# VHH binders against Probable fructokinase-3: the designs that were tried, part 1

Every score and structure here is a prediction.

Target 1, 345 residues: Probable fructokinase-3, of Arabidopsis thaliana (Mouse-ear cress) (q9lne4)
Amino acid sequence: MASSTGEKGLIVSFGEMLIDFVPTVSGVSLSESPGFLKAPGGAPANVAIAVSRLGGRAAFVGKLGDDDFGHMLAGILRKNGVDDQGINFDEGARTALAFVTLRSDGEREFMFYRNPSADMLLRPDELNLELIRSAKVFHYGSISLITEPCRSAHMKAMEVAKEAGALLSYDPNLREPLWPSPEEARTQIMSIWDKADIIKVSDVELEFLTENKTMDDKTAMSLWHPNLKLLLVTLGEKGCTYFTKKFHGSVETFHVDAVDTTGAGDSFVGALLQQIVDDQSVLEDEARLRKVLRFANACGAITTTKKGAIPALPTDIEALSFLKDQKKRQTNLKFSKWCCTASPC
Unless a header shows other numbers, all headers, positions and changes below count from the first letter of the chain; Kabat numbers aren't used for antibody chains.
F, E and O are the ipSAE of ESMFold2-Fast, ESMFold2 and OpenDDE, as the mean of both directions, binder to target and target to binder. V2 is 0.75 times the mean of E and O plus 0.25 times the DockQ between their complexes.
[cut] marks letters that were taken out.
Atom coordinates printed by the task and the answers are left out, and those that the model quotes come from them; centres of patches stay.

## First folded at step 1 (VHH)

Design g01 (framework vhh_gocatamig_d2)
Fold by ESMFold2-Fast, scan of step 1:
Structure g01 (fold): chain B 345 residues (1-345), chain A 118 residues (1-118)
Amino acid sequence: as target 1 above (345 residues)
Amino acid sequence: EVQLVESGGGLVQPGGSLTLSCAASGSIFSINALAWYRQAPGKKRELVAGITSGGSTVYMDSVKGRFTISRDNAKNSVYLQMNSLRAEDTAVYYCAARYSPWSGYDYWGQGTLVTVSS
């Protein structure tokens, strides 16, 4: 029987989950590929699993096809400890699929089975509102804004979570090929910009949204709004830059031998949200926020060392072990640097 | 980089209306706020109205209820609808833009003259 432990805050992640079909060989067109490997995908689903693997409480809200693939994806969420009470199944539409190859000329070739896919057909009237109201953090992206009825479901879910006192976390997770135009993407993304408490963008997304190629603090702060608590710009191997009302700065990431960068940003977001869900005062304390961002960078880095997104997401034990090893390396590097710069007699 | 060009100024009778327009060359999606300032002869330049990218507005006390600021991001434009104009509203009106809530207005148009006279 459980003792009276304080229940961990629930992080509800809203949006798409799909299957990416990755070719077994590279350098050929989609039609020339002899076979594909199934890889579960979807940034909101990756965030939910990342939270759960780190020991947090996570739920996923979204819609899947009532087909073998939809039930497989729901099973993956359950197997990874994610609450599935927010999952709906569409009887008519199929689970979303994406086929992507890297051609020999370096260009990506995409084919999407989303015309419409089940994730786009989530309606406001089928949302699990009790689950959404239970969220301490409500996380979402932008694919769910692209078309109706899911756009209305997205807006309803945000409203319900916000009214219940949840912290709203937004990762635009821009996928330009899925939008009717770049202008429509900017318009829809910016239409909900002022509603979020935390926003994470990549440097590519910062350039896209600002239409400014200069990656400086002034450009990032052009995206600030009065109610925003934290703006994050991720810079790949350079780490991340953070902005709050009181302070801003940068946190370096960790050098690792990257095998596959898929899901690294989702890992970073999941780690951040897991660390702050039960104590949002971290967002007002620069030293504590820097420690959280260093942890998030570690989780993102670990995710790049293995193939795929979900299989590569770290457990809390893996993340803590990685950080201890990195502190030893950093201490040794600082000592070596100090000794090498010491003047001889 | 943004360049701002105002239009719509002119001579109007007391109690009349004018709409000022400001066209930005370049995207206004990256702009934190757009504002209208004015400067009357012998007076300091003053903020008339401002609008943020999120749609929040601010107005100077003497124009509240008479002036309305709006923006159209698709047209890279900001507008000032001026109603119930008074002789005291006579000034050169400037469009201004800022990229950060932490900084002042960094970009300015050349100005458009509004004269309220019988």
Scores: ipSAE 0.000, ipTM 0.115, lowest interface PAE 20.2, mean pLDDT 84

Design g02 (framework vhh_gocatamig_d2)
Fold by ESMFold2-Fast, scan of step 1:
Structure g02 (fold): chain B 345 residues (1-345), chain A 121 residues (1-121)
Amino acid sequence: as target 1 above (345 residues)
Amino acid sequence: EVQLVESGGGLVQPGGSLTLSCAASGFTFSSYALAWYRQAPGKKRELVAGITSGGSTVYMDSVKGRFTISRDNAKNSVYLQMNSLRAEDTAVYYCAKDLYYGSGSWYFDYWGQGTLVTVSS
């Protein structure tokens, strides 16, 4: 049902926010890079901003360093319309940093400065519980599960949101180099698997979690649980596959000149959650779900056309214009076919 | 049942102003994008202006600076303020709801009854 107050439902995104340092030149190793550009990062933060830029209500819950970078990141959230009442600052630890290079083959190299970073030090007792209880959708990833005290904060936030009636949305967002071992990553991710209402994985994550290289429906459904409402597998240029209790299928994405895929999955998630937050009956209606997923694919595709994550996230106007242009392109194609086959134009 | 009821049309002279209103019911108004379309005599329907659930607006080029779309979620209403009207603005104006909630997809459904605007001296 739609919100009883007549206002939009709140989507609370929980987890890390950091700065990615990207080389000024492509195709080089981290040690060979002559300079770096700073870019705000963190999948949960990207999802919150994606929701807000599409006209939704979003809040971010996490911890930043009490330093110039932490305050810069909080400012970016505020500038993009994200509620910052869930942000804590750590006096001792620094804001998380990652050095990332994109090789010419599309692979990323990472060097993390998280020993520990402020985001890892969020405690259960400093959570804004009133904000979390206000969530209609509570979204999270897995980086916040890696170490204490943040793991305990993550578990408490999930429990509080679930008890308040929120829909729980999980994007594992696996960053294997941050985990002590692949086995620990699987164990921790699967330990919270049955708690989520919606789960989105990439094909790489599906392979990792199932330890099966076959990307078929049987492999995906091995991750299904009775209380799950929607399981999504993103397939890059092939779009996404969706699974519900009643139906499953695939939705193709849009062909664009991709410049940088950073944040495309976060854009997809943000768009999906924004579309369902006030009407969960979409999850029971395949035709309506397919249309929501087409919108989410459009947002993800737009995000690949620009460098970085946050700068590339579409506004509602950009997303609507993109879809309108796709419809015009389809109409022009139909007109051309009609003129060539039915009558002279 | 979704209902959209347009009002405010009429006869105006060139350079005049009109405010169109659309009263909505049968859906969660604040969650949907809304739009005004028009159909001139003997012509196809065209999008005049749209407003998303977040309040962002889109206008066709020929009405930019002259028309303003707005919404009042407390009254479940969307408005089109039309200034500096031209003979070419003569049309039946239709209120439309986006098929999808939120920022939407620009696929409009549930056309209203329409309200006639005639710009003539």
Scores: ipSAE 0.000, ipTM 0.121, lowest interface PAE 20.1, mean pLDDT 83

Design g03 (framework vhh_gocatamig_d2)
Fold by ESMFold2-Fast, scan of step 1:
Structure g03 (fold): chain B 345 residues (1-345), chain A 119 residues (1-119)
Amino acid sequence: as target 1 above (345 residues)
Amino acid sequence: EVQLVESGGGLVQPGGSLTLSCAASGSIFSIYTLAWYRQAPGKKRELVAGIYSGGSTVYMDSVKGRFTISRDNAKNSVYLQMNSLRAEDTAVYYCARGGYEWLRDYDYWGQGTLVTVSS
């Protein structure tokens, strides 16, 4: 188990882990599908694995069913070097499942096994508080805020981590269809906004939370609060925009042949947190922050080049090799452009 | 609940222009990523252009500088302005509504509109 070695700071990721079932053939209804591929997922679990694969120390806090799928998911976390001491199992509820297909007529069919699922039933009294107190970074999303008793468990875990001196990292990972209303989603997501040290939103989440169609710095800064250290807006293939108290800017991502973008944002978050967990002064140094964000963008980009989220998450060696290859390609491209401009046209 | 309806396809000469429109129905249109895909006979569907809720755009390399994607959230519509059309652009073009994270989390697709680039 490589997760128990070294003196690196612990990143604890809190929330859901589930299985998506995707049809083996496209364009069919759920009932017509001859088979399904299981894709383990959940943004908090993906972040924990991303950290671990990059050589960081990670733990996952959440609840799974006491069933074959719950134990399989816990096994995947262990196999990827994630500390499983924060995992609880529910004897009554099942592991969360989602079945999803896109029909040939453009309609999406969903069948959720969340009635309730085990992740929704995590209680405050069953939290591993010792593990949470040992976190240097405590990461979470908003799906765990949707229903009780998990909402109360989320709030308690956040409080315990903050009181122990952890950096709080918030990626709302808005899933509007799971909320009773858009108004409740905004209210609950924003209710914990001012407690976080780092917040990452996508451009779609920025528009949703601000109700502003314009992607300008003013709109992003409307979400700023005095205690926030870093606000990130991810822009997919355009990279990301960062805001701090002292500086702001953007970092481009990398051109890749994207096969599957699932988990790219989680890969980016995991890479960011792994790079800063042992030296938070990076957040006050623009040059160092830009290097960290370039690394995070590389990890996100690599994740899109392979099928699935978890199997596609890079190791540190893969990420560094990718960055070296990109520098070589940029040098070759610059030379080619020079030659073209030097030629008589 | 959500329905996407494409229009604007047709026959056009090489070097010509077309504007595709996609009208959507349903709630909370403005928070979703919208995309145009195309599929030529015997090939897989490929992303042509995408636009995030905030207006940020992405394009496949072969259409950069020629195609422009835009959205009008008040009209629940997304558009693809296609200039300098080539025979290789011949395909059925599909409008898609993506998820909140990235363009590949697609919830809904339209029925498609045929674009033929030929003399």
Scores: ipSAE 0.000, ipTM 0.161, lowest interface PAE 17.1, mean pLDDT 83

Design g04 (framework vhh_gocatamig_d2)
Fold by ESMFold2-Fast, scan of step 1:
Structure g04 (fold): chain B 345 residues (1-345), chain A 121 residues (1-121)
Amino acid sequence: as target 1 above (345 residues)
Amino acid sequence: EVQLVESGGGLVQPGGSLTLSCAASGFTVSSYALAWYRQAPGKKRELVAGITRGGSTVYMDSVKGRFTISRDNAKNSVYLQMNSLRAEDTAVYYCAADIYDSSGYYPFDYWGQGTLVTVSS
């Protein structure tokens, strides 16, 4: 959306980037798989690329292994227009890897190469502080909180960005198997909760953090803090619910033939941040916020129509084309409404 | 541990009824979309019925009006009520849960082991 961006503010995304290895055939164990497909991953990296593909300015701050995979991942960020000046390489540790399969019996098998991985070894003293200070929006997740020294680097980066006047955006991105315990995950996530200006949680994360199975507005508002500007609860195919100091509501998502939901939430976040980075007054205007969330839902929906996260992230042209097609589809459905009430349809 | 366990399959005469049950453990069914799939001998697996987190339902054309999907959040279970059964409904029926991954990890489908439904005289 060129007319809504003006001068391009920098969105800095902080955290992990890794490779997922997924079997080439379904229904097998990790040991039985004859081959694997490499899929670059990591929610903060996906957000940075999503911003860049929509015509925004994005940078990534994180650490990769000084290995073929780390340099491949840095190359993917660079190829997608993401500023790589915040990337560090660890000579000793390897790039994070995850091997994952769904067996024919319904069991998931995971094998993580994080013993430690390079992303967890980012130190405070190696941060590109000038890059972080230049951010209008500083985005982060929770994997970078799990272990030292990266936890200290994460806290330092947040403080530097906040002191420089950046809007802090937090997607907890809970990955329970990577945490020492559920209690430690809640403690660390909640320890930084009141520092963020924008927080997005899924309904699963809302249940986890509140320990309340009820997904109502009261449960969501139990996570509100006085300095929070926007709380978002994503509801998958039902869309999202938004909460501000003055108003709250819901925005439905779009019906698509979903192939792979990987990265849809990251796409949603990237689109949201790209739309507001140069005009934060949107957060105080419900009509404008609803339009931004509709755009973010469109980007998330498009991401589900293709396999993988990064390959599926839309350009601004693709997002605008999708919205045009959805408007055309809605018009056609309006004039074909009788088919939905008559039998057979 | 995450698992889905189907029950309620069996032999039934044409025009009869069966209720399939799917008991979930290790996750909360209210947090996910759930579906019933079936696979007949020599055919591909197909979606029969689905229920979203919000309770909206979808059905394949050939079962619409005959089958009803429902969810009991207190029992952490999903059901498929099958009425007016036909020989063509003979298949192994599978319960599935789809996880929306908001954070860049692959979505994973959880599947049960299946329950056989045979519609024959």
Scores: ipSAE 0.000, ipTM 0.164, lowest interface PAE 15.6, mean pLDDT 83

Design g05 (framework vhh_gocatamig_d2)
Fold by ESMFold2-Fast, scan of step 1:
Structure g05 (fold): chain B 345 residues (1-345), chain A 120 residues (1-120)
Amino acid sequence: as target 1 above (345 residues)
Amino acid sequence: EVQLVESGGGLVQPGGSLTLSCAASGIIFSDYALAWYRQAPGKKRELVAGISSGGYTVYMDSVKGRFTISRDNAKNSVYLQMNSLRAEDTAVYYCAAEGRFYSDYPLDYWGQGTLVTVSS
């Protein structure tokens, strides 16, 4: 529960929460599917739950429909220990829904119930400003920038959090099909780029934002701004590259048999923020930052070993056990190598 | 200085119940994830159930629905309620307190273990 972790710094995650509906039968169109499984989602909500499962204190700020699905999603946040005081309910609009199927021809079919959905209708005047001001870290994405009045609510929340001394964390979480155009997406994302203290992008997002196919340090540094404390570029199975004012480098991820990559980036972000919320001096200490990024990579890797996002997010016990097992494997490998010292190479 | 002391183990019939308790001292209990591990003869130690510092729980597949982990921060104690016990549950059960990971060597503490025997 949020109240049982009152001595820990609060991480407030701002944005959308929705339900993905996935067909029970593969290879058919949306209209041909006999049924669907509910998969609660939304990157900001996944981050909040990831923080809470790792023992951190998290709150979610967003808007849901005043309907069965909106209350179900709020219940999932509460069950996972996320503070729900920042949740608003819209009486007129419905909770955001997405129907997604992979056809037999390999084409994805999408049907979005976002015309408008409740998350897009969050207004500046209904924000829980006391909750936002209490944040030590304020995290957000880009879906909340797409339409008004939510864009204005997003900008107001960022301003209030920053003025209260919060660390601002930005994961653009680009979803091109939801934007009016790629140009509008770049424009809106870059319009808030210089406000954040921490930014995480994927290599795909880096290419999109820079319009440069060369994924080198020079391209990443073209996105650096004077107030940025940490820029992270995630490279999938290759790990991540980090940039700060004083140092830069890369941290490899862990080899796992991936089942579903959904939520892995959100898990990485949640783990990072949970590790630094009470000690931001980590961002100025390369050795300590590398250990935090190794932990975040472990959480992301664990999330890929199970289907779905929320069900796959690790607890602190799962993450620590995973890291212990990886260290034992490394130690045993070194020991086995030295046991063969009597053999000529 | 840091101590974890398990109790509640013993001999029980298949289908029976036991409650294991672990009392911790020398740590700020609320900062730690607590877990129950077990080790059967000739087998490796395995995670049975865990509870995070935030109250989130995890269980191994074979005990889901039968075992419940809980914590009492006021008493610095963690509990494992074991129902519908099976012969395969026979093992030494260990309490563990697992700290935040910030280094290559996470700090953790272990109890001495308590024996659970399920006879058929």
Scores: ipSAE 0.000, ipTM 0.211, lowest interface PAE 15.8, mean pLDDT 83

Design g06 (framework vhh_gocatamig_d2; at its last look DockQ between E and O 0.01; V2 from the best seeds 0.00; counts 0 for: pae O 13.7 > 2, grease 28.2 > 24.2, SAP .763 > .668, placed apart)
Fold by ESMFold2-Fast, scan of step 1:
Structure g06 (fold): chain B 345 residues (1-345), chain A 121 residues (1-121)
Amino acid sequence: as target 1 above (345 residues)
Amino acid sequence: EVQLVESGGGLVQPGGSLTLSCAASGFTFSYYALAWYRQAPGKKRELVAGITSGGRTVYMDSVKGRFTISRDNAKNSVYLQMNSLRAEDTAVYYCVAHPTYYDFWSGPDYWGQGTLVTVSS
């Protein structure tokens, strides 16, 4: 019901922002790569930009290095319309960097510059509490839980947002190589599980958290908690499954020529949050929730059609154009199936 | 227990054909991308072909037009039809399940024990 952008509910996204360095050539080890592309990233930052590009109001709360990369990342947030009043800079630590490749031999190779990175040094006492209290939705992930003092800052930010009446949105965004152990990751993630109103997990994260290789509704519901209003399991090209107190179901995604899945989940989350921030009654109406999830799936699908996360995040016009094209394609496909499968040879 | 069991390997003449099969158990097959990797003695392991949970296929350049990957979700199986086999195709072939096919951050892959393909003479 907001009449202007200034009257729309604010979505505050909390956590890390970093640079991923991805080889210019596919299928090589890190040492064999002749060059790397800078891919600004960090799931919370991607969500904030996704919200903003879709016409929502977004702010980012996090810490960057007081270095060329940190100021570049802050500039990217500002350029994409994200409120930067929650950004802190650390003079001693550097901006987080990750070098990552999927080798042609199936091995994933990682090299991190995070000992310590600025994002992990955010303190509770430097949080912009007024900004956090202004949030109608407060979104976060799990990298900010890995080390102190950021873990304490994370917990404080969640408490302040919840006390101010914000809807808490959690995307664990598990990055196993960054955790001291799988057990530590499960322990920290599950320690805040019951605080969130909305949780989105991938199929990988569902398997990890439940330690169950069978991914069915029973496995997903083992993660249900009385405080949850919505549990989402994303299934890549299969779409998503949704669970509420009243109903559950699945929404298929869209067939696209996928190039890079990086940021697709963040795009999905940003689209969901942008659609519900000013009308939470959607969470109690299955037909309207399905329509919102179809839109979120479209945004996620579009994000896979381009390399990187931020450059691939759609505008509202791009998402609506995509949905119009998919409606035309679906009509043509239905006609083709009618002619080819209904007609005997 | 997660299990991937390859079959169909063997000795074949240059220009011949083989069909590799992989039977999966212990996980929800339809949610995973499946791939065939190979490793020849003294060489690095390499991706040969992949099929996503949605059915999209990818192939290494040297096998395009010769190999076809397919899946049967009802049978929890993935297949690699190999035609016009060459001496360079000689390798141990591994069936691999990926949570997401090209995601650098996705969790652990599951690997079969491998099946030997020898293209002789």
Scores: ipSAE 0.273, ipTM 0.656, lowest interface PAE 5.6, mean pLDDT 87
Fold by OpenDDE, look of step 2:
Structure g06 (fold): chain B 345 residues (1-345), chain A 121 residues (1-121)
Amino acid sequence: as target 1 above (345 residues)
Amino acid sequence: EVQLVESGGGLVQPGGSLTLSCAASGFTFSYYALAWYRQAPGKKRELVAGITSGGRTVYMDSVKGRFTISRDNAKNSVYLQMNSLRAEDTAVYYCVAHPTYYDFWSGPDYWGQGTLVTVSS
């Protein structure tokens, strides 16, 4: 519920935006593919768009190439109502690209064109500090930690946001192939771990970071730090688990006909942040938090019902409609069960 | 110019049937998911039925088994066959085109002007 009188809090998302090229034909090599579909993406950018589509205020901070793809990506942000004042264009470096290969086993392989790409070359002196200071929530991933100068820019942005009183939201969004080694990935991801107020990890990321295959509360809590307000573990179709200083639990997700899971996590995070940005007290109220997480799960679920990430991100109307329909289903099921129990066949 | 024009609304008795049509123009129809939304007086807009570009359908529970959404790409049209109509189905029905992966540049969702369906004895 947006407080009636005041300007919506700004969520600033920091990191990479890129284009995935998806082959038009499955099961073939990149060289054999007759064509590619452009899939704009980047976890931080997707989060910003998710927030905006839900009616929140979002801005994106990052660097793009001063090329057709960079301007295309910036245009996508603008079209979705995301503030682009934090975008820099590099005249020398190209926009990051990734080619997606679908293996016969259904696994995706990525070939990255980042040698270096513009997003990697964001410098601290290029940051729109005024924009960052205006954030109520500052959201970031881990990809920006991989190389300099973007690492330094990330650290500076975090510092400025924190000093300004922003809530720091961290989704590592692990991409192993982008790191020099798994060990380096763990080290760098964890290097800023204690700075985050909210952390969201997937089950895969939990296993990776803890090097423990057991998915239980104990394993999740090994990622806890004293300054953390909320730890979230997303479990795909099983929903999510949440941990706070005072309570922990799980929220089930919704069963949907999934088409493409791309962007589901970003949708979840965007929804969460959009719901808490103006009232952080939700994080201390389990009942309220569960409602927010249910909403976030719904957004994630909806996102899986369409192809692509950005195109599949729901609006507030879509999300609310979905939830309403789900409630009706539950009520009808209860009613049907009740009728079956009340009518002694 | 993108246009979605609904037709087929009107007054019908409970238990009756009605077919809504929506004619689309100004965009690549086959790349869009299509949906029917409805808004009753004093109520929020809700999704009634949807059909993907690939032909997958979704229905709200209250209309499942009574309503059928279909599309004709050759005619750039989407239809909603409504059977066994109830008083609670009374609403303005809107045709909506949702961009898919292929047409993400097409901008926001496209909405029709709506057509009124009144179910009254």
Scores: ipSAE 0.000, ipTM 0.260, lowest interface PAE 13.7, mean pLDDT 89
Fold by ESMFold2, look of step 2:
Structure g06 (fold): chain B 345 residues (1-345), chain A 121 residues (1-121)
Amino acid sequence: as target 1 above (345 residues)
Amino acid sequence: EVQLVESGGGLVQPGGSLTLSCAASGFTFSYYALAWYRQAPGKKRELVAGITSGGRTVYMDSVKGRFTISRDNAKNSVYLQMNSLRAEDTAVYYCVAHPTYYDFWSGPDYWGQGTLVTVSS
């Protein structure tokens, strides 16, 4: 089938897509809330949309309920140019819903409609294997590992993508409340660690997985394995740290006035993958990798300046404009400081 | 290691003023919402005041106009200025950092040890 983007490599993102519901008023329990705002989400879906908005080719593989919310979510993917041939609809189970609130006593409350939800019921025999085989990059998280049959579908999809030559990109995207225990989460997240070519974790996830409060290069490298091409640790406003077989270093991020950090990690990953899909030798060249990571940091930063995840994911034009403005801002600040310390102005 | 260290609590007479401070370390302060919660003996903890990463503030009704929350991202600090104190303000006050929406699912809340404020004659 003809591609709308032509010759670019395909990035296939595998996993869940769902709707988050947050109260319209603050400080209440879920049962006391008079209403909820819905926020479409799911890290793998956000990554696919991020790739597409930056001008890349993306597809999403997952399962939704054959219900109004499932069709709405599929429509969002299609509207954003994401290939929908990997989407299945379950006739019995509903699309996953998550309700979340921060109560006035400071306790977070979660209620999940995943008993089971449709995304959990994706079977290996439902996979669009030809779509998965066409991936140059295959991206996934850890939520699809939590239960069967989706765990088996996840493993099959990874196997097929790897055998077809895809680069495997893993962002665990830990959702601790969804796991039976922290130990089960660590076991399952680590069970596929050595299959990945690229792994991205946050500092919080690194602490969780290593059970080590010391966030240094030694701690990050304790999760290294010989087959890994790139390990990334995101550090929020401090940027990211990268590790390869030959080199390591850090790339600073950009100062912005954050409004909502939702989707910033997914924007970062989407930008990274979009920049390397057609020339993966970037991973062997530190100067080129640093340029890519600077771009990924910019996309993440832009995403924090707007409310929501999907509405905040930048286009390539927005990302380039942001970078151009950062150059002028840095230059003008240095010049204005010099000028104002002397009496010629 | 994450630390939130409150200071400035103590004994004060009704109508008096007190300023609470909280120094934070070990996390990216500018990306967290900061809040003060309090717990009086025999009562549930309650939000007193909050300030988002972008600087928007919220107050419980009973403290509006009397308390002011502020943050200094350069110093990794959050403050609660408490004026016109009343006996019902007596409580242990906790400095709290809440993850933003993105980290809400996996990010921990950080809580200080608390500082006692006693309003009595």
Scores: ipSAE 0.011, ipTM 0.552, lowest interface PAE 9.4, mean pLDDT 87
ESMFold2 (binder alone), look of step 2: mean pLDDT 82; pTM 0.834

